VHH binders against p49116. Designs and how they scored, part 63

Target 1, 238 residues: p49116
Amino acid sequence: EGPLLSDTHVTFKLTMPSPMPEYLNVHYICESASRLLFLSMHWARSIPAFQALGQDCNTSLVRACWNELFTLGLAQCAQVMSLSTILAAIVNHLQNSIQEDKLSGDRIKQVMEHIWKLQEFCNSMAKLDIDGYEYAYLKAIVLFSPDHPGLTSTSQIEKFQEKAQMELQDYVQKTYSEDTYRLARILVRLPALRLMSSNITEELFFTGLIGNVSIDSIIPYILKMETAEYNGQITGAS

## First folded at step 4 (VHH)

Design p30 (framework vhh_brivekimig_d4)
Fold by ESMFold2-Fast, scan of step 4:
Structure p30 (fold): chain B 238 residues (1-238), chain A 123 residues (1-123)
Amino acid sequence: as target 1 above (238 residues)
Amino acid sequence: EVQLVESGGGVVQPGGSLRLSCAASGFTFSDYYMSWVRQAPGKGPEWVSSISSSGSTIYYADSVKGRFTISRDNSKNTLYLQMNSLRPEDTALYYCAKSLTPYELIRGYMDVSSQGTLVTVSS
């Protein structure tokens, strides 16, 4: 049957819009986030096990976990994105909104708490020095989550998640053989992803979307895109 | 110069049908994804549907899926939107837009510069 992931699934290369503006704006942030989201969804659809679940299951699965995949992608690509600079710009805007009494204090507090949680998650992953292979398996573990409400093929999804966990264990044990507790330290980071609000992520990173188009509504169409169309788009974007 | 001219809008009762057309000129129509975008009074633009250059790949917003059908005729440089089972919430100015791929919907880079065609669904 072979491994769940191949070397092609470990490669995760984000190309940023160029040039970076002198002052960060909504268009640059949205463009950067959109590239990462598209890369994440195309990564998921390329996995044979994912394809084997069928279109309806694939759509339901990604709709349930896109925020977790996106957040893992933010952590993995934090340096190339200059994520800390983006978050600092958002915080500055929110502080100005408080001073000008334009937004409710409760909403601003909720958004700031989300930014703090995101920074803590990214910092913890950086401190653990998570490598590309480990990121690929963590993404697979969150992708093949059988416990989201409304899923139909839960036993098969659970089997793929278990396979992802086993292959991650084998990799970590072989690569970091002297660090007995590394896998445990990595896996205890994952529950924090479920506490991150997809609505707040959408507000922070995707405010440049056209009208009322939600990430949830676009997911099925991105998953249907031909590989040639995707490759042409990312090549032209650079 | 890129020009897009929408037509086919009108007043219709709930449950009715309309067929919109967009005549394109000033660019190689067959090389581009084309999209329909709508804007209700006092609201921002909302993406409705997209179709690939060849017509083989089609996308719909969840709000219109199963009711609307997008199509194109590359020989006539014309984009169409067949709207069935119309609802009051479908009331909007409808615009066609040139795009390279569905990815640009997420990027917010879809440029809508045409006059649009008004669709009013009222009881």
Scores: ipSAE 0.013, ipTM 0.399, lowest interface PAE 7.6, mean pLDDT 83

Design p31 (framework vhh_brivekimig_d4)
Fold by ESMFold2-Fast, scan of step 4:
Structure p31 (fold): chain B 238 residues (1-238), chain A 123 residues (1-123)
Amino acid sequence: as target 1 above (238 residues)
Amino acid sequence: EVQLVESGGGVVQPGGSLRLSCAASGFTFSDYRMSWVRQAPGKGPEWVSSISSSGSTILYADSVKGRFTISRDNSKNTLYLQMNSLRPEDTALYYCAKSLTPYELIRGYMDVSSQGTLVTVSS
């Protein structure tokens, strides 16, 4: 009956594509985002509690929450990714599209609102100076969400979520003992993740995907990927 | 030179079955993961199924799970796709691909250097 997460689950190291192009393009953005998505799913599948739920439940959970995990990953890796530079490039492209009448004003508004919400979320996390342990537990709380429609084993999922919440509380109280309200400030940020559109996230970060391939269709494939195969793709070793 | 030659396509009625084959040459087939990818008329490529080098790890797209079976014979350098309970939406040109990993697929890579085999499901 050990802790939900071990020290190995705190490690979250994103390796960016190299070299960075002089001008940001769809290729670079999509590859960077794909690496973060893979890292996030590999992180989730490494959790013993997650493995214990079984393959079908694992697939359903990640399909329901991948956008929330990805957004937390964007916040955690914002500096490594130069996320502000990526978002600025996207905004510049959208402004040029307005001037050239290439996109509808309603669609541009939806995408700009999403970018604004994403920037606000990442800024709030940076302002709170969320550490690696806190990010790991926040991701676990999001992953073990029992309230998504269609889930089975909801009692077991809820138990793991409660365990994540308890361990986060214990960590924050021990590490930030002088700040009695830190946990509350962190937890009130989580509902904003549910307001993020997964469809708009796909359009912003995954436009380089081929054909009719969606994130939902790829999730079962990623979750079953062998560790050696994952390492070969991330590090370039083969 | 890597060469992949697909065969076994044809015209079949809904509910019918077909068995596709892919003959591989120019590389050590037994060392590589193999995949089936399809492209429906007027649409982009769609991943269908993958099998590890040993055959112990097998993955299917949700749209074909329970109907299609991927297999391989490393002694013959051949990949197979058994397609059962075929539907009109399975109509596509089917390709086999070497080393199609989820990461490569997400990045938009598709190493398809063959002509594929056409499957048409219609009455």
Scores: ipSAE 0.012, ipTM 0.364, lowest interface PAE 8.6, mean pLDDT 83

Design p32 (framework vhh_brivekimig_d4)
Fold by ESMFold2-Fast, scan of step 4:
Structure p32 (fold): chain B 238 residues (1-238), chain A 123 residues (1-123)
Amino acid sequence: as target 1 above (238 residues)
Amino acid sequence: EVQLVESGGGVVQPGGSLRLSCAASGFTFSDYWMSWVRQAPGKGPEWVSSISSSGSTILYADSVKGRFTISRDNSKNTLYLQMNSLRPEDTALYYCAKSLTPYELIRGYMDVSSQGTLVTVSS
């Protein structure tokens, strides 16, 4: 049938909150991360193939892969977010936490390893100079992953993933004809996304959460929001 | 002016029940999500529950699920929290908060803060 993604699905524009404060704080980091998460969820729900799978399957897919989508979004929007500055501020906070005995050494090691993996991922994507079309298809490959436990309709999900892979191949061969192995270099980056803990992502980027609310618990409600309400959230309107 | 006034707190024994109320004024109550947030002595704020403008979508923190029930009466501009099987760890100041959407929970933002109502669970 038609293509999996249209040009409208390639557009991924993060609107940041007011200019970065001179001293980074939890509110700014959480607000920036929340905008990116909402943009990523809105992007996924706009795909006709995604909508065709039905609400239960949509919820299960996004709950399984939100951290992978979010991480791809961090890499894609790293310059707009000044992600390196945010990560440096988080590292500084962790170093101060050691001095104040607020966190165990083992937990700090886990968090630092996560930050290292995230930096390596973003650096690899930057070095490859991944473009907007490539990011859109990589997100689609991640979204339509048939191998998460508990999924139904896995054959249809696999079909959409294969379609994403084929369309990415066609795009790369046409646009980067001079680089025969570009697609392989891009695709081998994806397994690293599954090595990054969603719990640590929540701790680093969603520290402003009130109580024990998890991203996982809220995803079904985000996916049910009206389009106007979504647009308000991702542009920072209240 | 926007006002939220909590009431219904008190001292109860473990296993007891209390019903909290939040009277809202100065805004169109039926247009907003409403939430309950608590703050225990010496701790930061903890989200308890949220309810959509129509009442059709309800969220609970794991610590209160099955024991607390959030509800609202849009005709009276009032939010409620029915608390059953109370435990000493439920001791806190309880606040109601205005939120346009539940997704402000992810951002950690509360639209309006108030004076709160004290709940003490002791023998």
Scores: ipSAE 0.069, ipTM 0.459, lowest interface PAE 6.0, mean pLDDT 83

Design p33 (framework vhh_brivekimig_d4)
Fold by ESMFold2-Fast, scan of step 4:
Structure p33 (fold): chain B 238 residues (1-238), chain A 123 residues (1-123)
Amino acid sequence: as target 1 above (238 residues)
Amino acid sequence: EVQLVESGGGVVQPGGSLRLSCAASGFTFSDYYMSWVRQAPGKGPEWVSSISRSGSTILYADSVKGRFTISRDNSKNTLYLQMNSLRPEDTALYYCAKSLTPYELIRGYMDVSSQGTLVTVSS
């Protein structure tokens, strides 16, 4: 029995569109978010345990957790993305929408609350100085969640989640031996991810998609892409 | 040099069917992802459907799912859109577009320099 994740699964390198415009627009934000989403799905698909569950289970798991994976990716890649600048631009756009009566006050409040929760999550992860191994295992824990409705292989999924938890525990205890409470501080951050609305994430980051395409509807197609196609999405090349 | 020529449009009653074709020349068709995009009178462009180089990845806008079928024939350098159960809301100029990456399909990116083909659905 080998480890759940290999060194290749710890590597998570986001390539940003170049150049970054002086004033952020919906297309740049959407391009950046789409690259992160594709990188996250390629990461999940590369895990042998994930592949072993089969295509139908894989699709169901990613549909259920893509927002959690995406949010962990935002936190992990916050500096390379200049996420604080992106969120500031979104807030500015929302304030202009209030002025122009383009959105209801209640909807704007929901979106602003979501941005606050996202900022708090990313700030807490930064303060904890979460490393690449810890992010990989946290993503594995949320990916292998057996408690989503409609899943058929729940016992196998639970075993993979427990393996992710055990490997994270082993890693943290060996690497951060002086910090007795580190694992607990990391794990208590995960429930907040379930409280974030995937619909609001789509509105904030994927507004540039044409034809009313939802992330839920494209997930099966992304998971079926050939490796060369995934690589093209990740780098934005060819 | 690069040319895309759409055809197959026409006037049809609601519930009818049309098959659009896009003939490509001046480039290696099999090296590109292909998309259909439409523009209704007085509105901006709307992405309709996309197909990868091999045909392994196909996507549809929610408004056309279950009614439209995209396909390609790399031996004939031709892209197709089979449109069934047409609605008045499908009335638009239809364009085909080429792209280098699947990401461009998700974004609905297109380089449209052709005349398109007009589809009119009237009751």
Scores: ipSAE 0.031, ipTM 0.453, lowest interface PAE 6.6, mean pLDDT 84

Design p34 (framework vhh_brivekimig_d4)
Fold by ESMFold2-Fast, scan of step 4:
Structure p34 (fold): chain B 238 residues (1-238), chain A 123 residues (1-123)
Amino acid sequence: as target 1 above (238 residues)
Amino acid sequence: EVQLVESGGGVVQPGGSLRLSCAASGFTFSDYYMSWVRQAPGKGPEWVSSISSSGSTILYADSVKGRFTISRDNSKNTLYLQMNSLRPEDTALYYCARSLTPYELIRGYMDVSSQGTLVTVSS
């Protein structure tokens, strides 16, 4: 049995909408976020172990963890996205919404707290200088989480998660042999992902969606789409 | 030069049916995902349905599932929306839209402005 991830699974290239507008707007933010979400889902479906679990299990796993995958993707692609600029624009919009009584003070507080948690997470990952291999394995650990309610094949999922953990350990020990504490510092970042609300992520990044389309409702359709159909336009390979 | 021309709207009683058409010109229709988007009086735009370039992937808003059917004819550069069991809340201007990328299926993105076609459902 080979490794869980190959070198092809380390590649994670986000192609941003072009050109970048002079001022950020809901459309640009939503388009950028949608590209990252799609890239993350197609990354997951390219893993042979993930495919082996079957379509129903695949759908359940991604529904449970898309926000964690998305957040890791935001951290990994923060510079490409100019994420700090996007978050600053969202904060400015929220502050204006208080003045116009469009949102409750409690809701704004929850959203601002979420933005702060997201910034803290991305900053911690940047300070650790997490590389592409480490991001790939962290995403795999998150994807193969056996503890979400309603999952089937939990023993197989746990096996794949443990394999991801073992391969990450091997990689870090070989590549960063002088930093004996690096793996521990990386792994203690993961629990913070579970504290971030998927509903607030949808509100911040997917506000441009029309017609009450939820990320949860569209996941099965995205997972069924051909990778070639997706990659020909999104990854710039066309 | 890119044009989308909607037609087929009208006045119909609750429970009735209408078939909308969108005639596309000025671009390679078969390269694009196509969507129907509606805007009710005094409301923002609402995504209704999307179809992939080949027709293999189809999505519907929960409010229209089981009642509306989206289809396309790439040889005629035409998009269709068959609307059955119409309700007063379906009253809106209906627009067709194109997109190049699969992510736009999920968000019902509207790329081209057009006049739309008016659907009125009243007793």
Scores: ipSAE 0.012, ipTM 0.378, lowest interface PAE 7.9, mean pLDDT 83

Design p35 (framework vhh_brivekimig_d4)
Fold by ESMFold2-Fast, scan of step 4:
Structure p35 (fold): chain B 238 residues (1-238), chain A 123 residues (1-123)
Amino acid sequence: as target 1 above (238 residues)
Amino acid sequence: EVQLVESGGGVVQPGGSLRLSCAASGFTFSDYYMSWVRQAPGKGPEWVSSISYSGSKILYADSVKGRFTISRDNSKNTLYLQMNSLRPEDTALYYCAKSLTPYELIRGYMDVSSQGTLVTVSS
């Protein structure tokens, strides 16, 4: 049987909305985040192993891990997105809300804690200089997580996760042969992804969407989109 | 220059029908999801319906499901909304909107720069 991922799965190219506004606003942030979300789901759907699990399992897996995939995508695309600038704009908005008593102190504390966790994660990945192959395998490891509640076909999911782990190990040993503990340093970053709230991620990046529909409620529709429709979402022009 | 021009609104009695049109120009129409969004007097915007690039995927708000039908003609750069069994609560200014993501459309996000078309349902 062939490898879990091919070179096509290493390519992860985010196209930002243009033109850029003079001042960052919720609509620009939301559109940028939406493009990353769609790119992440299109990436997952393109994996033959993922397709082989079937529609119901695919939906359950992505619902369980979309926030982890999205956060890995933020770290991978941090420079393209100017993520630090986006987060600074969000913090400015929250500081203004504090001064005007528009939000409760407890809520603001939760959101600021989430921003701190996100910044710490992205900084740790940048410091490790994670490459495109490593990101692809880390995304595969979180996608093929057999331990989410309510999943069926857990033995097959576990097999694909183990295959992702093995292929990552082989890649790191060949590419970074002088760094004996690189794989361990990379893998210990992953547990932090599960500590981040998907609800707070939605509030930070998707406040430009007017409504109360959650991302997990739309995932079944996104996964059933045609390839041309996905290309339109992730590039804005194809 | 992106332009969206809505038309087809009017005054109808409860149970009546109207067909709205949106003429699009200044962008590649077939590259975008198209949506209808409405705003009732004194209320915020409410997402009504969305249609994908090819027309293969269609979504409706629960309040209009079974009564409204969205469609598009990519050769004419035109979006349509067929409204049947109209109710007084359907009274609103109706806007045509484009977006790249179904998430935006489902959550009521809209890129609205047009005048809209007024629908009034009264006796």
Scores: ipSAE 0.012, ipTM 0.318, lowest interface PAE 8.5, mean pLDDT 83

Design p36 (framework vhh_brivekimig_d4)
Fold by ESMFold2-Fast, scan of step 4:
Structure p36 (fold): chain B 238 residues (1-238), chain A 120 residues (1-120)
Amino acid sequence: as target 1 above (238 residues)
Amino acid sequence: EVQLVESGGGVVQPGGSLRLSCAASGFTFSTYSMSWVRQAPGKGPEWVSSISSGSSYILYADSVKGRFTISRDNSKNTLYLQMNSLRPEDTALYYCARTSWFPGLKYDPSSQGTLVTVSS
């Protein structure tokens, strides 16, 4: 009966680790990425429609879409993260790995292609000047994707996705009334999110923290995390 | 040369406590995330807990959450695992690992670990 998202779901503020090191290193990048991931999962947990689907469905949805949520978060928080600087540091690390013969040329090529796709996506979102309400609804559309394998309650998930699309359309039509094609330009960006490998995202941003454990494996743990512990992970405060 | 030396294991009764330590040398400990991994007899390695370089992010396996506490002292290049309310299923060889950024790279050479046996 009510709206899918409230004004509280528009607020998405990333707190970066401080102080910023003189030279970017793997631990700073992984801590920054982990804060964004935890913020994204906390955002999803706060949606009443998401909670109503139950824990098993919640876990399955987040396991299926965490990379898409994370990528949207990278685009939304690109300036506060200095994402371009982080990506440059990653590229430098990859070039050092080539010189040390630690990785194959084919693997480096796959990772570089992933970085280029990520840069293209973030640049396209920046050029469209996507606002906080638009990001919130795009995340909801991604979160409530009924087409992932193994999902139950797919009809209910699809209804929530349609509700997100409807509310986004209403928002754009009222806020950007003179830009007839804005919604279409925004929505056509979403399929690109599924072309980005979650395994490569994990390698670039999380291996230094997680090591031998996949994001898929830790998602149930993060979703069960108590509020105080969650806040500690996001801000670094106890 | 990277070296990790685990200690603190032993035999303890169910419900007991142990504190494991991992002394690190040969690298800048304060710049790496660290993990505890265990291997029970006849089973593969199981991740237990991870801590970021600055202790801002800490993760636990569901099986140990609320019972184990990971911590680090960067001034001493030492990683700790406080284990409380130990159960027979916690019996395993425990080792610490330095995480690396590429999964295509093997984990850092594993040490011998420290044996934890929970028996009645």
Scores: ipSAE 0.028, ipTM 0.437, lowest interface PAE 7.1, mean pLDDT 83

Design p37 (framework vhh_brivekimig_d4)
Fold by ESMFold2-Fast, scan of step 4:
Structure p37 (fold): chain B 238 residues (1-238), chain A 120 residues (1-120)
Amino acid sequence: as target 1 above (238 residues)
Amino acid sequence: EVQLVESGGGVVQPGGSLRLSCAASGFTFSTYSMSWVRQAPGKGPEWVSSISSGSSYILYADSVKGRFTISRDNSKNTLYLQMNSLRPEDTALYYCARTSYLPGLKYDPSSQGTLVTVSS
């Protein structure tokens, strides 16, 4: 009966690779993205409601929503990551690829459209000045999505999603009492996350370091770690 | 030019231990994730372990969990692999690579590696 999320779940602190290289490169970008992905999975694993669903359901949920969690994490950690600098470096690389005629024009167009959608999402969240509590509940809403194909325990997942929505509403109404329409403005941003291709996210942020292994394949590996071993790999993160 | 030089391999009996080292040069070691990869005779490369630039994130293949420990010393530009409770199936050429702490198959095989043989 307690709240879905505690103050511990609001804390989301990304530790970046240091020092930043003189010139941005694929390894630095992929390392930064990998840390954010790991932090996002650590965050999800720490939620008692998530743990209660069991390991198989947990794996299925994160496989279905990792791109949404990752994108919310990019928006939340945009300043820490210097995301604008990373995206500029990716755009520069793509423009050079166009000149070299190395990639198809259609593929480059799809990737550029994805970058535009990502920038628009992050900018909209920044303009709304989304706080740590709001990010935590938005992540919980996308995590506890009952509508992904192949899920079991969908009624319990839906109950946890509704609980996340109710607690977000309570928080926003109390904290931003003068802004009657804030919750609506926040919630209408979420559908855009599902329009973003997980395959393109993987290519932009995890290319060069993942090899032949997809993020989908890596997720079960990380989630199956023993709690003590998993926690031992993370320092300064919650 | 990027250079990676592995050392520390040898012949050990089952249950024995070895510590492998990888000396890196030609790049800013402290800013890159590093991995250990092994290749048994006649087989393709198998990822063993990865460590992030600051050692905050470490991953192991299921076959080596609880037995191997990856570590690094950024002041010495050196990557380590402590191998305990060695088994015959650990026999392989071990090499290090610049890569993420996440599992992957994009490895630079330009180094010669160090041979580990576990035999009775």
Scores: ipSAE 0.011, ipTM 0.310, lowest interface PAE 9.4, mean pLDDT 81

